VHH binders against o75319. Designs and how they scored, part 189

Target 1, 181 residues: o75319
Amino acid sequence: GNHIPERWKDYLPVGQRMPGTRFIAFKVPLQKSFEKKLAPEECFSPLDLFNKIREQNEELGLIIDLTYTQRYYKPEDLPETVPYLKIFTVGHQVPDDETIFKFKHAVNGFLKENKDNDKLIGVHCTHGLNRTGYLICRYLIDVEGVRPDDAIELFNRCRGHCLERQNYIEDLQNGPIRKNW
Key: E = the ipSAE of ESMFold2; O = the ipSAE of OpenDDE; V2 = 0.75 times the mean of E and O plus 0.25 times the DockQ between their complexes.

## First folded at step 12 (VHH; framework vhh_4orz_3)

Design nn5 (at its last look DockQ between E and O 0.70; V2 from the best seeds 0.00; counts 0 for: pae E 4.6 > 2)
Fold by OpenDDE, look of step 12:
Structure nn5 (fold): chain B 181 residues (1-181), chain A 120 residues (1-120)
Amino acid sequence: as target 1 above (181 residues)
Amino acid sequence: EVQLVESGGGLVQAGGSLRLFCAASGFTFSSYAMAWLRQAPGKRREWVAFIDSAGRTYYADSVKDRFTISRDNAKNTVSLQMNSLKPEDTAIYFCAAKYWPTLYGSYDYWGQGTQVTVSS
């Protein structure tokens, strides 16, 4: 249906680019059918996403959608020039190794193909926080060798909200490194 | 043989300036991101400035607006202009090269480092 996700309004629509990376996190944009349930200032559509990114003098080169539903917006709502990748990611539980691998593979592929530009990898789940933050941090930790606390702090600062799920935080801080392929 | 050779370090008074140089050889310089990292006594090594293969620059918050990193692909050199130096900038400064485009993680090649000492 067209019900607004719980607490969706509580989160900043778009974070900031994570310095030294190509990552930017945002909450899920909602297609036009949701607008009737929102105040004008609360609306955040795919179009609004790109406008906000542009306001930051950035450009999206890839969108990774981690939501476990397809009801929020359609890939057709995005510019044709921006690839869209869906990685169905179950909420509230630590992503499995396959999900982590898919994410890492997508990011690495993008970075290899986009070394000549400064386009960003936009990552979102429902709120653009927990699943999004976990996978971005997991990448920084496993692939880039960043200290877990540094990765978490960097993400939180740039997203403007802190990771909330203790199981995600615990896994990032104390969990095993996942294999890079 | 891959080589990174730093120069330009030394003793300077607080508020002064230094310019570090790094000469690279033995690899395709233009394809690599270059960085300056530093390690102060008793502290962990930290990144200071990063410039990717496309010339995009990043700075640690502690040196932002004071330090400037630049590269010359024709000469295979990377430089660090350090202005308004502070005692807390005292460290061994390392030049490093990285093929991967992010400033984090392991670097592929390292220089031996050059000492920078800022006196009060």
Scores: ipSAE 0.454, ipTM 0.766, lowest interface PAE 1.1, mean pLDDT 94
Fold by ESMFold2, look of step 12:
Structure nn5 (fold): chain B 181 residues (1-181), chain A 120 residues (1-120)
Amino acid sequence: as target 1 above (181 residues)
Amino acid sequence: EVQLVESGGGLVQAGGSLRLFCAASGFTFSSYAMAWLRQAPGKRREWVAFIDSAGRTYYADSVKDRFTISRDNAKNTVSLQMNSLKPEDTAIYFCAAKYWPTLYGSYDYWGQGTQVTVSS
């Protein structure tokens, strides 16, 4: 049920917009039922997410949820009507080509439909770090032609935490360009 | 026919200023992001400044606080004010346009470039 994800409290709730992109990363928001397990300063609800984005003078135009579960919050818990997309992403291993393709397709579709505004793509997994960072960096490398180390540095700086999972980092740095879009 | 025409380049002493202009035609200017890129001899082309269709600006670290990009959608122009110029700023400067609202990746249209030379 309402078990707080391991180490979830240790991460900043929301990062900063990644300059030159439409991405912002955050950890999974937790619906109200989880708040009994949290101190007030630890709470990060769907409403808190939108308030923090607004405080940055930004606006979400799409949320991509990479978690493998529906238990943290429902799209209905979002305080505003924002497009929401679930891409079930296996944790602890490099995402497969199908997952990478779905992510790239969603981002490209968003950019096409939102070229005339400044809305952001919000991306999260459980902690908003490893799966989130991998897929954002994979997109920047494969589609935008960013060098791997530059993509990783940009993500780490804007998220406020460094990518932790070594197999993801190695695949981004040394793995092949994925041309599966 | 799409055209991007740069002007305002030239020779200047270190510490001086120049203003580059780019006149655009043949496309819906207000829907495109605009950028200045530069290429020094023997170097790869690098972005310098970017302004998206919503007016949000980004700068390379090497020019931040010295260069200012601006656009005028009524006149279909983009400009680059370059202050406190250094010899390292010597390059051919290109105006470029991109439909996608992201800094990275390929640009759809390019100008011919204008030479900027900064002497010691």
Scores: ipSAE 0.193, ipTM 0.617, lowest interface PAE 4.6, mean pLDDT 90
ESMFold2 (binder alone), look of step 12: mean pLDDT 87; pTM 0.881

Design nn6 (at its last look DockQ between E and O 0.79; V2 from the best seeds 0.68)
Fold by OpenDDE, look of step 12:
Structure nn6 (fold): chain B 181 residues (1-181), chain A 120 residues (1-120)
Amino acid sequence: as target 1 above (181 residues)
Amino acid sequence: EVQLVESGGGLVQAGGSLRLFCAASGFTFSSYAMAWLRQAPGKRREWVAFIHSAGRTYYADSVKDRFTISRDNAKNTVSLQMNSLKPEDTAIYFCAAKYWPTLYGSYDYWGQGTQVTVSS
């Protein structure tokens, strides 16, 4: 349906590039059918996403969608030049090892194929915060060797919102490193 | 054989300028991100400047607006223009190469380092 996700309006639509990385986080864009339930200034469509990215003088090279539904927008709403990857990720619980691996694999593949450009990996869940932040931080910690607190701080600062879920934060800070293969 | 050879270090007075060079060989230079790191006496090695394979640059806060990193893929060189030098900039400066195009993590190749000394 066209139900606006809970608290969706409370979050900035698009964050900023995480310096030193190719990540940018944003909340889920909503297709046109949702607009009738939103004030004009609240609207955030796939088109709006790309406009906002452009305003930051950035370019998306990949979108990773972590939502557990397909009702928000269609891949066809995106430019054909930007690949779209769906990784169904259940909310509120720490992503399982398979999900983590899928995410890492996608990121690594993108980086290998896009070494000659500076395009971004756009990552989003519903709010572009908890699931998104966890997986990005998990990558930075496990693959890049970043200290957990530094990864979390970097994400929070760039997203403009802080990770909220304590189980995510706890796992990032004190949980085991996940295998990269 | 992979080689990174730094040059351009030396003694300068505070407020002065130096330009460091790093000549790379033995690997596909254009495919690597390059960085300058430095290590002062009694301190750990710290990141100074980073240049992506695609050209994007990052700087440590301590050197921002004073240092400029650049690369020449045709010559397989990376440079660090250091202006408004301060005594706290005194360190051994290392050129490093990283295949993985991110700022964080370990580097694949290292130079021998070049001494930069800034006097008061």
Scores: ipSAE 0.632, ipTM 0.836, lowest interface PAE 0.8, mean pLDDT 95
Fold by ESMFold2, look of step 12:
Structure nn6 (fold): chain B 181 residues (1-181), chain A 120 residues (1-120)
Amino acid sequence: as target 1 above (181 residues)
Amino acid sequence: EVQLVESGGGLVQAGGSLRLFCAASGFTFSSYAMAWLRQAPGKRREWVAFIHSAGRTYYADSVKDRFTISRDNAKNTVSLQMNSLKPEDTAIYFCAAKYWPTLYGSYDYWGQGTQVTVSS
């Protein structure tokens, strides 16, 4: 239903662009039907997302939605000019290789098509933290050769919250490099 | 034939300034990100400054507010203005070019490097 996700209010709505990358992370925006349950300062709608991105002098060129549900907002709430991609990602478990590959494929496709502009890939799960941080860091480690601790530090700093799921952190720090192909 | 040719290196007193230049040829310069990297004796090569084809810049923390990267797409050049130089900035400085638009990862083309030596 239209219940506010647990602990959703505890997270900053939108992070900062991750320097040297095309990533920005945020928590799931909530469509207007949720606003009855929110104080005005707590609202974070799809429109609010785009306003906050513009306030940072940035522009979204793709949104990757990692949630396992369609209940929070509808793709038609987004500007028609911004591509939207859902990658169903189960929580609490390290994403499988197929999910990681889909994410890498989407990111690489975007970078190829957008190499001559400066547009961002917006990535979110419910809180924009654990699944989001895992997949962004997995991409940076496997595809761009960033050291695990540096990827995690960069994500945490730019998101404004630290990754919480220990199995994700352990897999990023000590797990194997995943194949890109 | 792709060429990246650095110039402007030399010996300079601590606190001084130096400007490096990199002349590029043999590829579509305006479509590439450009970077300066450096390698001090006994250390790994590290990135210093990066400029995307659309103009966004990034700097390593150690040089932020002292170094400025810029590009001139009409002349196919990238430069690095280096102010308030410290002995720790002593290194061979390399110009590099990358088609992929991100800072991290491998670079496609490299210059031969130019020596910068900062004396106490």
Scores: ipSAE 0.646, ipTM 0.847, lowest interface PAE 1.2, mean pLDDT 92
ESMFold2 (binder alone), look of step 12: mean pLDDT 88; pTM 0.885

Design nn7 (at its last look DockQ between E and O 0.87; V2 from the best seeds 0.73)
Fold by ESMFold2, look of step 12:
Structure nn7 (fold): chain B 181 residues (1-181), chain A 120 residues (1-120)
Amino acid sequence: as target 1 above (181 residues)
Amino acid sequence: EVQLVESGGGLVQAGGSLRLFCAASGFTFSSYAMAWLRQAPGKRREWVAFISSAGRTYYADSVKDRFTISRDNAKNTVSLQMNSLKPEDTAIYFCAAKYWPTLYGSYDYWGQGTQVTVSS
């Protein structure tokens, strides 16, 4: 059946807006068919995502889905007014240059088109932590010029959980600056 | 020609207040984020306050709750209300504009600066 991702219950559903940016991170929402194995307070559906964003007095303007699979929810579960973009991102490995480029391109496109509003880019992988944190931090470092340690600290604080994978942390701190675009 | 012209700087006693103004021309002001940065003698220029084109504001920790940035798109101005001033606020204050809606990164246009001096 619909297997709950390993340790998914251990993570806060949605983080906080990252100040000075347009990012918010969250764990993958799960469609209703997964709820058979969840207590009511453990549920986090696409609808729950939008309710939690509204509770923060925020609005999503784009969702970037970094999962390598398509089984968790359908884009049709999202309002048509919120664009959805899937960027297949292999887990456990530092994302390759092509994946990083796609992410940067999507973010820059959103920022250009949404200059006159305050909408957020929602980014998730399975847990909304390692792949999500890596790509957000990579963007902030390479495009916005944020120092690696400052980017990581900001992400960790706003997500409510620290980046866990050492290869990601090491690459952000000591790895090369990737070319923009 | 793009111009950002600061005014309102001067000398003030610690604990006092000043209001800085920046008049903008030569670009579509309402489409740009605006910021105030400052540079004290011998120090790097540091960010102080930021306001997006949509009106969202951010402040450096050192000035939070003492300074207020605001913008008037009808007059093409941005202002910085500075309360409870301290000697460490002494600096040249620059108005800056950027197309990009986020706090970080480079600014596209800069003013000439206005001196603020806070005496002990």
Scores: ipSAE 0.526, ipTM 0.797, lowest interface PAE 1.8, mean pLDDT 91
Fold by OpenDDE, look of step 12:
Structure nn7 (fold): chain B 181 residues (1-181), chain A 120 residues (1-120)
Amino acid sequence: as target 1 above (181 residues)
Amino acid sequence: EVQLVESGGGLVQAGGSLRLFCAASGFTFSSYAMAWLRQAPGKRREWVAFISSAGRTYYADSVKDRFTISRDNAKNTVSLQMNSLKPEDTAIYFCAAKYWPTLYGSYDYWGQGTQVTVSS
């Protein structure tokens, strides 16, 4: 269906690069079929995503889609030059170890292959906040050794919204480190 | 053998300038991110400036707009231009290299450090 996700309009379309990382978070872009249900200023399409990224003088090198549906946009709506990775991630619950591993593996692979540029890993779920924030923070904590509170603060500041899910926050702060490989 | 050798440290008055250099050898310099870190007496080591292999730079808030990190891949060097120095900038400054292209985490190689002293 083409119904707008709940509260989708409440979130900034695109965050900022997380300094010292290659991450940028954004809410899910919506394909053209959703536009009829939005005011012009509320529209955020795949094209709008790339325009906004460009306005920040950045470039996407990879998009990781964490939504658990494929109804929002098609990979074909993206430039061919930007790889698209789908990691189906169930909402509201802490991602399982397999999901975490897939995310880490994808990020590490990208970083290894993109050392010669500053392209971003664009990560999004529905709102680009909770699932997105968790996995990015989980990466920073487990792989980069960042303190949980610092990771969360960094993400929140750059996304322009704070992680909302207490179970995610609790897991990041007090949960076990996940195996990286 | 991997080597990072810092130079350019010394004593300067507040408001003065120094330029630190780090000469690298023994690894593929262009493939590594480079950073300057510092450690003041009784304080923890902190990162000061970072430059990715691609040339993107990051600075600690305390040195932003005063310090400039740059690299020369042809010469395998990284430098830190330090302007408007403050007594609080007094520390041993270390050159470090890391293969992983992120600011956070551990570094692979370290220099021995160079002393920077800023008098009031």
Scores: ipSAE 0.845, ipTM 0.912, lowest interface PAE 0.5, mean pLDDT 96
ESMFold2 (binder alone), look of step 12: mean pLDDT 87; pTM 0.883

Design nn8 (at its last look DockQ between E and O 0.01; V2 from the best seeds 0.00; counts 0 for: pae E 14.2 > 2, placed apart)
Fold by OpenDDE, look of step 12:
Structure nn8 (fold): chain B 181 residues (1-181), chain A 120 residues (1-120)
Amino acid sequence: as target 1 above (181 residues)
Amino acid sequence: EVQLVESGGGLVQAGGSLRLFCAASGFTFSSYAMAWLRQAPGKRREWVAFIRSAGRTYYADSVKDRFTISRDNAKNTVSLQMNSLKPEDTAIYFCAAKYWPTLYGSYDYWGQGTQVTVSS
């Protein structure tokens, strides 16, 4: 259906590039059919996403969609020049090792293919916060060797909202490093 | 075990049609872009058609408007409808899978290929 996700309006549509990384997080853009249920200033479409990214003088090189549904927008709503990857990620629970691996593999693939540019990896779930934040932080911790608290702080600051799920935070801070291959 | 198995190749007269099939197993098919590539005798392997996981399609200029690539994620299959075939379309056709959804770069998995011969 076309119902607005719960609390979706409460979150900033687009964060900022995470310094030292190629990551930017945002909440799920909604296709045109949702606009009738939103005030004009609340609307955030795929087009709006790209406009906001451009306003930051950035360019998206990849979109990783972590939502567990396909009802929000269609990949066809995105430019053909921007690859779209769907990683179905269940909410509220810590992503499993397979999901983590898929995410890492996608990111590493992007970095390998995009060494000659500065395009960003856009990552979103529903709110662009918990699942998104966990996987980005998990990558920074496991692959880049970032301290868990530093990764979390960086994400929170750049997203403009803090990770909310205690199980995610606990796993990032105290959980084991996941295999990278 | 990962497998890509092509079928549908054969001999056809110029102007004729063939439909190639590729059955995939052993990996998450819906997460991969699929492609058909071909290699003619004495020539380099070239990509023919590409389809992203979400269904967007791309074609080489030489086959545009004649060939159609499609996929069925429920059945883990990708197909290539080839119409208005020409002798220069004669080649071994390969099915390939690629996790990274870009047109260029290496493929992760390959089929053994199926021979397509177009006679004058």
Scores: ipSAE 0.021, ipTM 0.382, lowest interface PAE 5.1, mean pLDDT 93
Fold by ESMFold2, look of step 12:
Structure nn8 (fold): chain B 181 residues (1-181), chain A 120 residues (1-120)
Amino acid sequence: as target 1 above (181 residues)
Amino acid sequence: EVQLVESGGGLVQAGGSLRLFCAASGFTFSSYAMAWLRQAPGKRREWVAFIRSAGRTYYADSVKDRFTISRDNAKNTVSLQMNSLKPEDTAIYFCAAKYWPTLYGSYDYWGQGTQVTVSS
């Protein structure tokens, strides 16, 4: 249905580019049919997403959607020139190894194809925080060798909200390094 | 054989300036991101400045607006202009190259380092 996701209004629409990475995180954009339930200043559509990215003097080169539904917006609502990838990611649980692998594979493929430009990977789940933050941090830790606390602090600062799920934070800080294959 | 050779280090008074150079050979320089990292006595190595193959730059907060990284793909060089130097900038400075265009993680090639000493 067209119900606004729980607590969606409580989050900043778009974060800032995470310095030294190719990531930017945001909450799920909502297609126009949701606007009846939103004040004008609360709206955040796919068009609004791209306007906000351009206002930061940035450009998206890939969107990774971690939700499991198309009810929020359809890929056809995005500019045709921006690749879109859905990676189903169960909420509230630490993502399994296959989900982590799919995310790493997508990011590494993007970096290879885009090594000569500065386009960003946009990542979102529903709120652009817990699942999004976990997978971005997992990538930085496992693939880039970033210390867990540094990855979490960078994400929190750039998203504008702190990671909330204790099981995600504990797995990032104290859990095993995941394979990079 | 891949080589990164740093030069331009030395002793300088606080508030002064110094320019480091790194000459690269043995790989396709224009395809790599380049960085300067430093290691002060008793501290871990930290990144200082990073420049992508396409020229976009990034700086550690401690050096932002004082240091400038630049590259010359025709000459296979990267340089670091260091202005308003502080004693805290004293370190061995390393040139490094990385194929993936991200700041963090392992670097593929390293120079031997050049000493920068900033006296009061």
Scores: ipSAE 0.000, ipTM 0.211, lowest interface PAE 14.2, mean pLDDT 88
ESMFold2 (binder alone), look of step 12: mean pLDDT 88; pTM 0.891

Design nn9 (at its last look DockQ between E and O 0.55; V2 from the best seeds 0.55)
Fold by OpenDDE, look of step 12:
Structure nn9 (fold): chain B 181 residues (1-181), chain A 120 residues (1-120)
Amino acid sequence: as target 1 above (181 residues)
Amino acid sequence: EVQLVESGGGLVQAGGSLRLFCAASGFTFSSYAMAWLRQAPGKRREWVAFITSAGRTYYADSVKDRFTISRDNAKNTVSLQMNSLKPEDTAIYFCAAKYWSTLYGSYDYWGQGTQVTVSS
């Protein structure tokens, strides 16, 4: 269906690059069929995503889609030059170890192949906040050794919204470190 | 064996300039982000400047527009040009490396540090 996700309009379309990382978070872009249900200023399409990224003088090198549906946009709506990775991630629950591993593997693979550029890893779920924030923070904590509170603060500041799910926050702060490989 | 060796530290007067160097060996230098951190007496270690493998630079607010970090992948070196030095810049300066490290957290490799003293 083409119904707008709940509270989708309440979130900034695109965050800021997380300094010292290759991450940028954004809410899910919506394909053209959703526009009839939105005011012009509320529209956020795949094209709008790239325009907003460009306005920040950045470039996307990879998009990781964490939504658990494919109804929002099609990979074909993206430039051919930007790889698209789908990691089906169930909402509201802490991602399982397999999901975490897939995310880490994808990020590390990107970093390995993109050492010579400064392109961003764009990560999104529905709102680009909870699932997105968790996995990014999980990566920073487990792989880059960032303190949990620092990772969370960094993500929140750059996304322009704070992680909302207490179970995600609790797991990041007090949960076990996950194996990287 | 991984090595990071700092050089270029010393005593300078306020308003003066220094250029620090770090020579790296034992790892694929071009694949790592490099950073300069400093630790003043009685204070916590703080990051000063950061440069990604691709050359993007970040600076602490306290040194922004005064310090410049740069790297030479052909020579496996990273440098820190420090201008308009202040007494509060006095610290031991460390070169550090990590495979795409963040501005926060730990680094994989560390130098022994070089003393920078700025007199008033």
Scores: ipSAE 0.619, ipTM 0.836, lowest interface PAE 0.9, mean pLDDT 95
Fold by ESMFold2, look of step 12:
Structure nn9 (fold): chain B 181 residues (1-181), chain A 120 residues (1-120)
Amino acid sequence: as target 1 above (181 residues)
Amino acid sequence: EVQLVESGGGLVQAGGSLRLFCAASGFTFSSYAMAWLRQAPGKRREWVAFITSAGRTYYADSVKDRFTISRDNAKNTVSLQMNSLKPEDTAIYFCAAKYWSTLYGSYDYWGQGTQVTVSS
């Protein structure tokens, strides 16, 4: 069997829509095979994800999976047909320019494809916090012109947890504006 | 030629109401997000209300529950119903259009503005 990711139980499953954006963040949903190690109230499956999004009167139009593994769930196991994109993102390090570019490109493509609706981009890493928060904030800062502290505060509030990695926070606050190619 | 023309401004007593209109032409109105922004003397221009092409609305905290933005894609208009007006709402109100349905960032087209003055 599959082991529950470290500290995964400590995080709220799904955040709230970040107002004025197309983003919602969540922790990685876990396929049914993980449920043997979870109490019923601890479960957060792909189906649970979609139910929680619907409870918010929202709809996902894209899932961006930032994890460096395929073991948590398969895209084919999602309960609804929604576009899915994996962007392999190394943890614990500030993402490199190639990864940031791929994320920006994916978001811009989504905006074009989804101009006629209000669907959300769901973004997750393992905990839906550090890598997820970094890339969402990097997009808001570089592409939307949001001030770093405002982007971080918005993410933290809507996720329900504060961004934890100091190297990410320092890069967002003090690092260079990245190229938008 | 793109054109955004605001109307409906004027002098109103505190507690009163006004309805602003913005008539749009020269672009595919239904594909653009629309906004109202305002600029009071000596202040930076600030966002007031935003409506996506799909009809989702957002409001600045200072006007939430008092102002309502709406759009009519058949008439190419966006309107702002302003209730319970306060002297702090005194400003030039601008209509703006944006290709992306996201609040932040630059707007593509702007009107010339309409003055709203709220007095005791």
Scores: ipSAE 0.474, ipTM 0.762, lowest interface PAE 1.9, mean pLDDT 91
ESMFold2 (binder alone), look of step 12: mean pLDDT 88; pTM 0.889

